# VH-VL binders against Gonadal protein gdl (gdl): the designs that were tried, part 39

Target 1, 194 residues: Gonadal protein gdl (gdl), of Drosophila melanogaster (Fruit fly) (p22468)
Amino acid sequence: MADIPATSEGSANTSEAVVEYQQPTPEFLQRKIYFLVDQLRTYHSELPENLQTRISYDLLTELANCVLNDGIFVIVKALMELQHETERHLIKIRMQAENEYEIEVAEWRSKIKDPEELRHILGLMKIKHTKKLHESDTKIIEILDQKVNDQQSTLQKAGVPGFYVTENPKEIKIQMFLLDFILRLSRLKYEPGK
Key: E = the ipSAE of ESMFold2; O = the ipSAE of OpenDDE; V2 = 0.75 times the mean of E and O plus 0.25 times the DockQ between their complexes.

## First folded at step 17 (VH-VL; framework fv_firastotug)

Design e5 (from d7 with light chain S93D; at its last look DockQ between E and O 0.49; V2 from the best seeds 0.00; counts 0 for: pae E 2.002 > 2)
Fold by OpenDDE, look of step 17:
Structure e5 (fold): chain C 194 residues (1-194), chain A 124 residues (1-124), chain B 108 residues (1-108)
Amino acid sequence: as target 1 above (194 residues)
Amino acid sequence: EVQLVESGGGLVQPGGSLRLSCAASGFTFSYGYYMSWIRQAPGKGLEWLARIDWDDDKYYSTSLKSRLTISRDNSKNTLYLQLNSLRAEDTAVYYCARGTVYWMEGYRYYFDSWGQGTLVTVSS
Amino acid sequence: DIQLTQSPSSLSASVGDRVTITCRASQSVSSSYLAWYQQKPGKAPKLLIYDASNRATGIPSRFSGSGSGTDFTLTISSLQPEDFATYYCQQYDSWPLTFGQGTKVEIK
């Protein structure tokens, strides 16, 4: 009756190194804010004087504080992607309408042998197509305008300074510059100590 | 299809002025677009001169600011450039170019559409 | 002003060759605000690449852009007969807008 020694399976304690997400220190955050404000001031200084007067330093400081949260960059990126998808979709719809017209024209050319009759039919088709295209373009603009309003509202609700729903081109222009600033900042790598 | 057609080029005397036009078709000047003038001296590179956006904000090259005027007529969908006190070094092909600004993409000052250009020769 | 220096100023290549053109900025270009243009003799420039790496609409896949900071590259993976032209980089990070001096691609 040979006592087979029980091989003690050494429990490898895989200490999962809980990477303690150390909350950034207040000092770190302050330095990051200064960095962001400095970048924004640089961008602001590159604007024409008339635009510089419309974008206050207070607004830039508020924007810097707002983008201290990486969540804002995520929101802006998501909105941008959605915008791109919408635009691609609308372009495809328009291209399909154009392609349908070309197919129809080709069919008429194959069916009609009389040149005068064909010319007449093609003329009518062109008028119809032009009207349809114009209507389509109008709808596309409406959709895009609504999309802008939705995005303005989203950014406003997210607490991004300077954003509100407006159709005023001058106000939209300011918001476009603010978006540019946010996008530029999102591409910067903040390195502490440089 | 987007088309830009420059006109107004020709032979001009030193000290004179040029006035160029750029007729745009296939799009309308709106908040989604900006227009620029760019020139190219014979056998040389490209030089940006001026920009105008949908809100009539104007930007000029620093070196030529005192001599340049950019303007537009939306009713005619036409861009204009005036350059005064012409010199031999102003001899170039002058291009009008369009830039597109997209919502949520920020400002992009590259040019997606160009005219064929108009030649200006400054000579006595 | 941001100065852009292209290298080489000219090159000779054959159809099917890989061509690489570099553009160096005198200072960092933020957010990759760099474009590439092709210009054929007697023609206007044509946009190839924007935002350093995005192909413009209708541009063949053989054209690619890369780079960041101060160093940017245009690559033509397989040169075609229609690609013999002058190429320009352009920065739009700061005013005034500036172009490189150009790189002429010639047939060998």
Scores: ipSAE 0.395, ipTM 0.742, lowest interface PAE 1.2, mean pLDDT 90
Fold by ESMFold2, look of step 17:
Structure e5 (fold): chain C 194 residues (1-194), chain A 124 residues (1-124), chain B 108 residues (1-108)
Amino acid sequence: as target 1 above (194 residues)
Amino acid sequence: EVQLVESGGGLVQPGGSLRLSCAASGFTFSYGYYMSWIRQAPGKGLEWLARIDWDDDKYYSTSLKSRLTISRDNSKNTLYLQLNSLRAEDTAVYYCARGTVYWMEGYRYYFDSWGQGTLVTVSS
Amino acid sequence: DIQLTQSPSSLSASVGDRVTITCRASQSVSSSYLAWYQQKPGKAPKLLIYDASNRATGIPSRFSGSGSGTDFTLTISSLQPEDFATYYCQQYDSWPLTFGQGTKVEIK
């Protein structure tokens, strides 16, 4: 099958330019929706029974219609990359704090000759380090929870079915499966005639 | 530092019961994690047994569903597995394992942290 | 349930060798939701690869994963002394979760 260059819209009619290559037909969109719904039903069938009951076939159809606009895939990918960048940054901060503690322990081991004095100092350093890590871990969890809230809001405003701001863990879980379905669809290439 | 420490294994007669514990430290049972039990018979491979999600939904291996109960106590940061009606083929090392949830990617049910295991021996 | 069959069940190799382990699924793992684990005797499994090809944090670049559909591969490009272990694949595409039977890599 030959690939035809897009036509100029400015000379249409008198040049008899074809316009069908710029915009999909209603028939193409209908076949694409059926393909997407079929994929979503397959993903749905792979879930445990209790989760299948909580995600209706109507919601799957709404989701298929939503992702006909490729802009939704762009939004979801961008949000995923931002979340991963945040997570990587927080992990690096955590690792740096552990490394700094290890370095301090090694320095004290090289400086203190009296075994009892060394044991006392390392004990104090461990208590201080544990408190520091606890405070940091609490902050990390708060940052991640806020990111989830912000992304729920973004998806809701973009019109993605099944998304709204919630702190209910069971509702968040359903949203995470819907995100997985969207991500799996985003990796598919739909060809006309299939 | 993330640690998972299993306990409660030992020698049990066929038909007996046992409760395994998994003490977690360095993280809390919360939105971002799910927990599983996985066992390994001597010289054999890994077998998934049960999972508890942070929303308290529980899932079990089909073949073992009637004999297992997974639970947790968030105040003690401890995961449990109740084993009932034990048989010789249940002799194994039992591991607890953690998975991390990445909200934007949905659930990915692989295990990023494992305990060192506790041995359960079922012998007449 | 999706059954995972690993090949070979065991192999012998020397330090520096390229080692390839195959995991075949009884039905398509359509989104490549497949992980690889390393387990040394008397120790817990350790995550190497997730989503078929992504290395877990701290895993050396000599470990790589590939494949899709029903056929997946773990490759160790230059075997090191610490790599003698048993390796398992695991799928998380369809409930319930399942593991391969394992591949033991021994010193020659």
Scores: ipSAE 0.524, ipTM 0.775, lowest interface PAE 2.0, mean pLDDT 84
ESMFold2 (binder alone), look of step 17: mean pLDDT 89; pTM 0.923

Design e6 (from d7 with light chain S32D; at its last look DockQ between E and O 0.51; V2 from the best seeds 0.57)
Fold by ESMFold2, look of step 17:
Structure e6 (fold): chain C 194 residues (1-194), chain A 124 residues (1-124), chain B 108 residues (1-108)
Amino acid sequence: as target 1 above (194 residues)
Amino acid sequence: EVQLVESGGGLVQPGGSLRLSCAASGFTFSYGYYMSWIRQAPGKGLEWLARIDWDDDKYYSTSLKSRLTISRDNSKNTLYLQLNSLRAEDTAVYYCARGTVYWMEGYRYYFDSWGQGTLVTVSS
Amino acid sequence: DIQLTQSPSSLSASVGDRVTITCRASQSVSSDYLAWYQQKPGKAPKLLIYDASNRATGIPSRFSGSGSGTDFTLTISSLQPEDFATYYCQQYSSWPLTFGQGTKVEIK
């Protein structure tokens, strides 16, 4: 991350600006890290005490250093969009199961003329539908759990501190707060002197 | 279709206890959901009481912590609030409310779904 | 704790008016983690705005939110008869969660 020496002896400010834009100085990066750590400590202090003790100040410093990676915010945003797409798809699948039930009910209403027989059949169909919906919801949960595992592995391999594959709910919750911190930082602009 | 239905309210004498229920449908208590109880005294604003997260962590209003217990039964998809040592100032409509957090979106504790509330009246 | 103070406590306005309600925090609400709710008489609150400026699904475009730091605003660009209600702000940046005291909007 060392600045490239340049022959920028007043040739053109546009050339000098391009070099500065592409490779910030070590001093700029160090000031930015301090700014990011300050923001992360604010977010940390806003948490309930039991969560504060589970997120160390060292981890916050590691996180600040991590987001100076050019690709980390891009990776996190891409994973977020993939998660949204997966969730929307699963919602559509569940809605299709409801539609299939409504269609089957309508077909039985058109076929069965005896009101007592119809009530009995519709009662059995409701039980069948409830079971099918439960099985669908179980599968949906498994798909979402696998997606979380895959994204934990992706973030770990990308070098994001605090991420590893786990199924422990309390550990997953900590990782969700770390993601929240990263997303909040991604929306913040650094202004020197802040 | 998400629906929250509170029950268990009613008239109770000071010093009494009451157990409120909130039956949830259209979602299950699982990753990414948190539940709260919020009350509103007649003619007054909203007061947050308690929250239970999907990992079973529980949080309480400091002023009321000793008199409240939040719990849930995932097999019944039902949230509970136990109210003890009730006083006249506890007269209010009690709402259950849901917030949604998806894995990659971070935690934000606003409430996207509310029940219609159950009235608790404490009078002698 | 972050205390939220709404202004005004009540107001009367005509259909078609632009209505502005403010929410002032006792300290900064980081990342603009502030929501607005509408509550009609005898009904539960309904989420209007989250993260200061994002409309919840199904909320009409006449509702908008703005602000940052300690000062936040809910605006109804053209008041409709169904907008008679009490409006609450709520912050969720700093534990514990807190609500404003409410602003009652009456159609005159």
Scores: ipSAE 0.685, ipTM 0.858, lowest interface PAE 1.4, mean pLDDT 85
Fold by OpenDDE, look of step 17:
Structure e6 (fold): chain C 194 residues (1-194), chain A 124 residues (1-124), chain B 108 residues (1-108)
Amino acid sequence: as target 1 above (194 residues)
Amino acid sequence: EVQLVESGGGLVQPGGSLRLSCAASGFTFSYGYYMSWIRQAPGKGLEWLARIDWDDDKYYSTSLKSRLTISRDNSKNTLYLQLNSLRAEDTAVYYCARGTVYWMEGYRYYFDSWGQGTLVTVSS
Amino acid sequence: DIQLTQSPSSLSASVGDRVTITCRASQSVSSDYLAWYQQKPGKAPKLLIYDASNRATGIPSRFSGSGSGTDFTLTISSLQPEDFATYYCQQYSSWPLTFGQGTKVEIK
């Protein structure tokens, strides 16, 4: 009766190193804010004088504080992607309408042998197509304008300074520059100590 | 289809003025677009001259600012350039160009559409 | 003003060759705001690349852009007969907008 020694399976305690997400220190955050404000001031200085007067340093400081939260970059990126998808979709719809017209024209050319009759039919088709295209373009603009408003509202609700729902092109222009600033900042790597 | 057609080029005397037009079709001047004038001297590179956007905000090259005027007529969908006190060195093909600005993509100043250009020759 | 210097000023290549053109900026180009254009004789420039690396609509995949900061590159992976032209870089990071002096790609 040979006592087979029980091989003690050594429990490898995989100490999952809980990477303690150390909350950034107040000092770190302050340095990051200064960095962001400095970048924004640089971008602001590159604007024409008439635009510089429309974007205050206070607004830039508020923006720097706002983007201290990486969540804002995520929101802006998501909105940008959604915008791109919408635009791609609308372009496809328009292209399909154009292709349908070309196919129809080709069919008529194959069916109609009389040149005068064909010219007449093609003329009518062109008028109809032009009207349809114009209507489509109008709808596309409306959709895009609505998307802008939705995004303005989203950014406003997210607490991004300078954003509110508006159809005023002059105000939209300022918001476009603010978006550019946010996007530029999102591409920067803040390295503490450099 | 987007089309830009420049006109107004020709032979001009030194000290004179040129007025160029750029008729745009396939799009309307709106907050989604900006327009620019760019010139190219014979056998030389490209030189940006001026920009105008939907807010009538205007930018000029520093060297030519005192001589250049860019404007637009939205009702005619036409861009204009005036250059005064012409010199021999102003001899060039003048292009109008469009830039598209997309919401959420930022304000970028590259040109996606160009006219065929109009030649201006400054000679006595 | 940001000055852009292209290299080389001209090159001769054969169909099927890999072509590389460099554009060096006198100052850092922020956010990679650099574009590339192709210009054929007697024609207007055509946009190839924007934001340093994004290919414009309808541009063949053989064209690619890369780079950041002060150094940018346009690459044509396999030169086609229609690619013999002059190429220009353009920065739009700061005013005034500026172009490189151009690189002429000629048939060998």
Scores: ipSAE 0.505, ipTM 0.770, lowest interface PAE 1.0, mean pLDDT 91
ESMFold2 (binder alone), look of step 17: mean pLDDT 89; pTM 0.922

Design e7 (from d7 with heavy chain Y31H; at its last look DockQ between E and O 0.40; V2 from the best seeds 0.56)
Fold by OpenDDE, look of step 17:
Structure e7 (fold): chain C 194 residues (1-194), chain A 124 residues (1-124), chain B 108 residues (1-108)
Amino acid sequence: as target 1 above (194 residues)
Amino acid sequence: EVQLVESGGGLVQPGGSLRLSCAASGFTFSHGYYMSWIRQAPGKGLEWLARIDWDDDKYYSTSLKSRLTISRDNSKNTLYLQLNSLRAEDTAVYYCARGTVYWMEGYRYYFDSWGQGTLVTVSS
Amino acid sequence: DIQLTQSPSSLSASVGDRVTITCRASQSVSSSYLAWYQQKPGKAPKLLIYDASNRATGIPSRFSGSGSGTDFTLTISSLQPEDFATYYCQQYSSWPLTFGQGTKVEIK
């Protein structure tokens, strides 16, 4: 009865290095805020003078504090993607309507041999198509305006300074520049010590 | 289809004034668009002159600001340019151009649509 | 004002050639706010590239843009007969908007 020696399977303790997500230090956050404010001031200085007077340094400071949380960048990117999808969809619908018109025109050209009759039919079709496109364009504008309002509301609820639901073109302009600033900041990599 | 058609070009005497028009079709002036005038002297490069947006904010080249007036009539979907105190160096093809601004893409000042241009010749 | 200097001012190339045009800014162009245009004789400029690297709608894949800061490049990977034209860069980082002096691409 030969005692087969029990081979001790060495338990490889894979110490999963728990990368302790070290919370950023207050000093780190303060330096990051200064960096962000400095970038925003740079962007502000690049604006036309009439717009510089409409965007206060206080607003820029509030914006810097707001975007200290990377969550704001995520929200803005998600909204941007959704906007792009909506626009692509609407463009596709419009293109389909145009294509359908072209197909119909081609069919009539193949069927009608009398030039006067064909001219008359094509004239009526063009009028109808123009009206349809106008109606479609109106609907597209309405949809896009609603999307803007929804996004304004989302950003307001997220606590982004300067955002609120408005249809005022002057206020919308300011919000557009603030969005540009946020998007520009989202592309920056903050490196401590540089 | 987006179309821009410039008009009002021709022969003008030094010291005179030009008034150009740009009729737009296929779109309406709105907060999604801005319009500009750009000129090109014969055999030369492009020079931006002026911009107007949906808020009626007007921007001018620094060198020509005192002589330029950009305006629009939304009811006619038409852009205008006035240039006073004309000089020989103002001889150029004048283009109107459109920029499209998307809400979530930020404000961009490139031109996606151009007219065919109108020639202005300043000569005695 | 930001001055844009294109290089070369002119070049001769054959169909199928790779063409590279550079645009250098006198100051940094923020966020790569640079566009490229093609202009044929007697025609208006046509947008090719925006935001330094984004191809405009309907522009063939042989056109590409790259660069940041002060140095930007337009590349045509394989020159076609319809590509013989003058090319312009344009910055929209600061007012006033400015264009490069142009690069004429001619048939060899």
Scores: ipSAE 0.499, ipTM 0.765, lowest interface PAE 1.0, mean pLDDT 91
Fold by ESMFold2, look of step 17:
Structure e7 (fold): chain C 194 residues (1-194), chain A 124 residues (1-124), chain B 108 residues (1-108)
Amino acid sequence: as target 1 above (194 residues)
Amino acid sequence: EVQLVESGGGLVQPGGSLRLSCAASGFTFSHGYYMSWIRQAPGKGLEWLARIDWDDDKYYSTSLKSRLTISRDNSKNTLYLQLNSLRAEDTAVYYCARGTVYWMEGYRYYFDSWGQGTLVTVSS
Amino acid sequence: DIQLTQSPSSLSASVGDRVTITCRASQSVSSSYLAWYQQKPGKAPKLLIYDASNRATGIPSRFSGSGSGTDFTLTISSLQPEDFATYYCQQYSSWPLTFGQGTKVEIK
């Protein structure tokens, strides 16, 4: 799959212990918001200036509020796992097509002794294989684009600020940085008094 | 198979200019990738020079930005680096490198594919 | 800019040795956004590790990475003949991205 980014396997930390439930106080939630906003401002400051101007401090505050409980992290991690499963499936299909082509080439090489006949047959097979890969790659891109669309819609419906359906690459890039911020926050442990 | 092939290096006098090319195959610039130029002086380490994202945003090393221009031609699937006002310290192997963008994981600016490089020699 | 300093700059080792290379950052590399590359003479760099500890596709399990904050480590658990090379760390948490100066692993 020439136009598909390399698949990234899930990176969840499977060794995390179950945390005992604690009833949050207003003071706990206020301290957690300040911590989250501070982290988001650090991530924001790490960006090139042209990207910093595209992500407002108000948006960061809204993002901190939306992830204040852990519900959004669960949604984002679930969407990530579904995306990875889709990508693995598409890569497997493409690998099978290449394997089938190599088997067919080997079979014709064993059947045809005349070099000119063989070159002709392999030429026709190459054209067929190239066309099949092009059609497969076009479909794979459509499937992945639809997945991005679906995930934008899911995040929007979940109330994550900054998410909406778009095909504009510059807007998608901003959403990808917001996802990066959410994922980085999801890996932190917040402990009161620190 | 992903392939990156640099060209356009060679011998140039101080104050001269060169345009380096990087022909890409096995993927297209129109989706999900970013490209960089990185150089390595003889016996030295790696130095990042410039990046172009798939949305066509461009970023440059602060010390070199006045002398570099990164661009691409999507119809030729080719990345370019224009080098101006060359100096002896610009003698290096110049690599093009690709990074992949994963929607659900955000941007990660590490490089999963590299060309073999093209040598630029600046001598008087 | 985050400055990355590798230690040692050079080392000699034998096949089968355990090799440890460190990368120290001048500021915290947030979220452990650090990669390791291998480069053999006359060849392009090759990605080994990303996000401090994840092996890239096709990288043998003898390569492992660890660390957080300012201190990161690449470990080769049992050095093979093909592992004699120069190794670089690179951070991508803070713009602009930067590389370490390299660590050359030589035959003893």
Scores: ipSAE 0.726, ipTM 0.880, lowest interface PAE 1.1, mean pLDDT 86
ESMFold2 (binder alone), look of step 17: mean pLDDT 89; pTM 0.921

Design e8 (from d7 with heavy chain G106N; at its last look DockQ between E and O 0.16; V2 from the best seeds 0.00; counts 0 for: placed apart)
Fold by OpenDDE, look of step 17:
Structure e8 (fold): chain C 194 residues (1-194), chain A 124 residues (1-124), chain B 108 residues (1-108)
Amino acid sequence: as target 1 above (194 residues)
Amino acid sequence: EVQLVESGGGLVQPGGSLRLSCAASGFTFSYGYYMSWIRQAPGKGLEWLARIDWDDDKYYSTSLKSRLTISRDNSKNTLYLQLNSLRAEDTAVYYCARGTVYWMENYRYYFDSWGQGTLVTVSS
Amino acid sequence: DIQLTQSPSSLSASVGDRVTITCRASQSVSSSYLAWYQQKPGKAPKLLIYDASNRATGIPSRFSGSGSGTDFTLTISSLQPEDFATYYCQQYSSWPLTFGQGTKVEIK
């Protein structure tokens, strides 16, 4: 009756290092704000003088505070991606219309042997195609305008300063520069201590 | 259909001034569009001169800035170019062109529409 | 200023040939902000390609653009009789806007 010694399986306590997401200290946040404001001031200084007067330092400070939340960068990037997707889609639609036209032209060239008749048919096809493209372009503009309004609304709801729904070209221009600033800031790596 | 029609070209004496017009149709000067003047000397390449956007922000070529003025009249949907102190080297076909700036992409300064151009000849 | 140099300055080709034109920038062109234009004698330039690779509306599929950074290419996969023209690249990455010197495509 040989007593087989029970090999004590050592329970490897895998201490899951709970990476305590240490909330950024108030001092860290303050330094980050200063950094962001300084960058925004730099961008502001690069603008034409007429635009510099239209974008206040207060607005830049509010923007810096707003983008302390990385969520704003995520929103802006998502909106940009959606815009790009929409544009790609519209381009594809145009390309398809063009391809259809080319196919149709090729078919007519294969079917019609009389040069005068062919020239006439191709002329009509070109007119039809031009009209179709114009209509398409008009629709595209409408879609893009709606996208601008949607983006304005989204950013306003997110609490981004300077954004509201508007069709005023001057106000839209300011918002475009603010978007550029946010996108530029989103590409920066803030390193504490440098 | 988008149409741009330049006018005001002709024979001008050295030291004189030219004033060109570009009548736009098929679209309105609004946000998302900018207009430019581009010239081409006989048998030469293209040279950008000036731009104006929907907010009347203006930008000029460095070499011609002191002599160029770009402007627009939205009520007439017309673009203008003035060039002063004309020289023989200013002899060119002058084109007006439309560019589009997309939302969130502020740097799309290509030209999707061009006028037929107007010839300016600077000669004594 | 960003200088654009096209190569070749001129070429002779036959109908059906594949044609390739290069455009080299003196500095990096950000976000591929490069356009291509076609110009026929006595006519205004026509937009072919924007953002280095996007074909403009109404441009046949035989035209394509590629490239990034400092090197860009326009390709015509099968040259047609109507394609004999001068081609220009243009950058819009920085002010002032600049064009290449042009490439003339002639019939062989």
Scores: ipSAE 0.177, ipTM 0.682, lowest interface PAE 1.9, mean pLDDT 88
Fold by ESMFold2, look of step 17:
Structure e8 (fold): chain C 194 residues (1-194), chain A 124 residues (1-124), chain B 108 residues (1-108)
Amino acid sequence: as target 1 above (194 residues)
Amino acid sequence: EVQLVESGGGLVQPGGSLRLSCAASGFTFSYGYYMSWIRQAPGKGLEWLARIDWDDDKYYSTSLKSRLTISRDNSKNTLYLQLNSLRAEDTAVYYCARGTVYWMENYRYYFDSWGQGTLVTVSS
Amino acid sequence: DIQLTQSPSSLSASVGDRVTITCRASQSVSSSYLAWYQQKPGKAPKLLIYDASNRATGIPSRFSGSGSGTDFTLTISSLQPEDFATYYCQQYSSWPLTFGQGTKVEIK
């Protein structure tokens, strides 16, 4: 299920192992995958048992092969940045709506002198604002859900094991753990083994 | 505005039971949120008790799992903790807390929002 | 279970002092998944630091965190009157989630 290209194998034409990042040997790649699998087994062992049974050791091996050439880390980090940009934009829109409400409240407090009339008007404004906020939050949730679906599809097309479009909450949670594993691996350094 | 309000604490006899509630506002129990109960005995530190995830998976501290039940009612946006077979050492302030995990974030089980807490006192 | 031990359990300090609190784990906290909380008397805890070194939104720059593996620190570079509180570390790398026993920072 791993489709990671290996362009250096067989091209070296030497009988000795070559430990070179420019042209990695089969021995280097095998040591790197063992390192990645060991890390993934550690992360897996840290999970509650019910989640451990849902993430097989075969899947961990497939993930290790998938990220062997670092290309998947670039894709996942780029998707993460795009998701964060979307979230920042949605938060800004929500903040602007709250600020507009506060401005309207201040205008009424300045305009109306009778305390009973003011309380009545502010009560009506609060109801109106609550309805507007609910509508805005519904749209925000829909946009975020669409983004999740799009990113599931992108990861699937990139060949990342365990990813497909789903709305099942239990399956989404497993995919979130797989993403966590990939991101934790992306922060590690692997030295050529000596 | 995110708010968590606990209720249902009070005096209970040893061996008794109590049901704590946590009313949530400003968000719904949905994808990206998980809820926990955490307690603090007088003069002591924080102890995690239970968690319920948005997919309804439930997790309990090993030492207490036989005496606790976490649940929620999505229609009331309310979290519950059932405490059974109470003992003097269960005297504590009980907090509900929210954690957030988003799709493209690192898996993060820390708590970004906390209620004010409700006191449970077990004495006879 | 990962056991977290904080040192010291309490300390007395003056305004302007540099304060360092340590959190030692019984085994490695993978990927530095460790948070710090501040709790003032009669109030709920407040998140200060996540992932060992990232400040939560709205936390003053005098708070910083560092560390990896089994050893983590919280540093307050110049103690302010509002910083007298109890501080807790919490790990979230390995099930189950666990807290340190706390470090009380008191006025001298």
Scores: ipSAE 0.694, ipTM 0.864, lowest interface PAE 1.3, mean pLDDT 85
ESMFold2 (binder alone), look of step 17: mean pLDDT 89; pTM 0.917

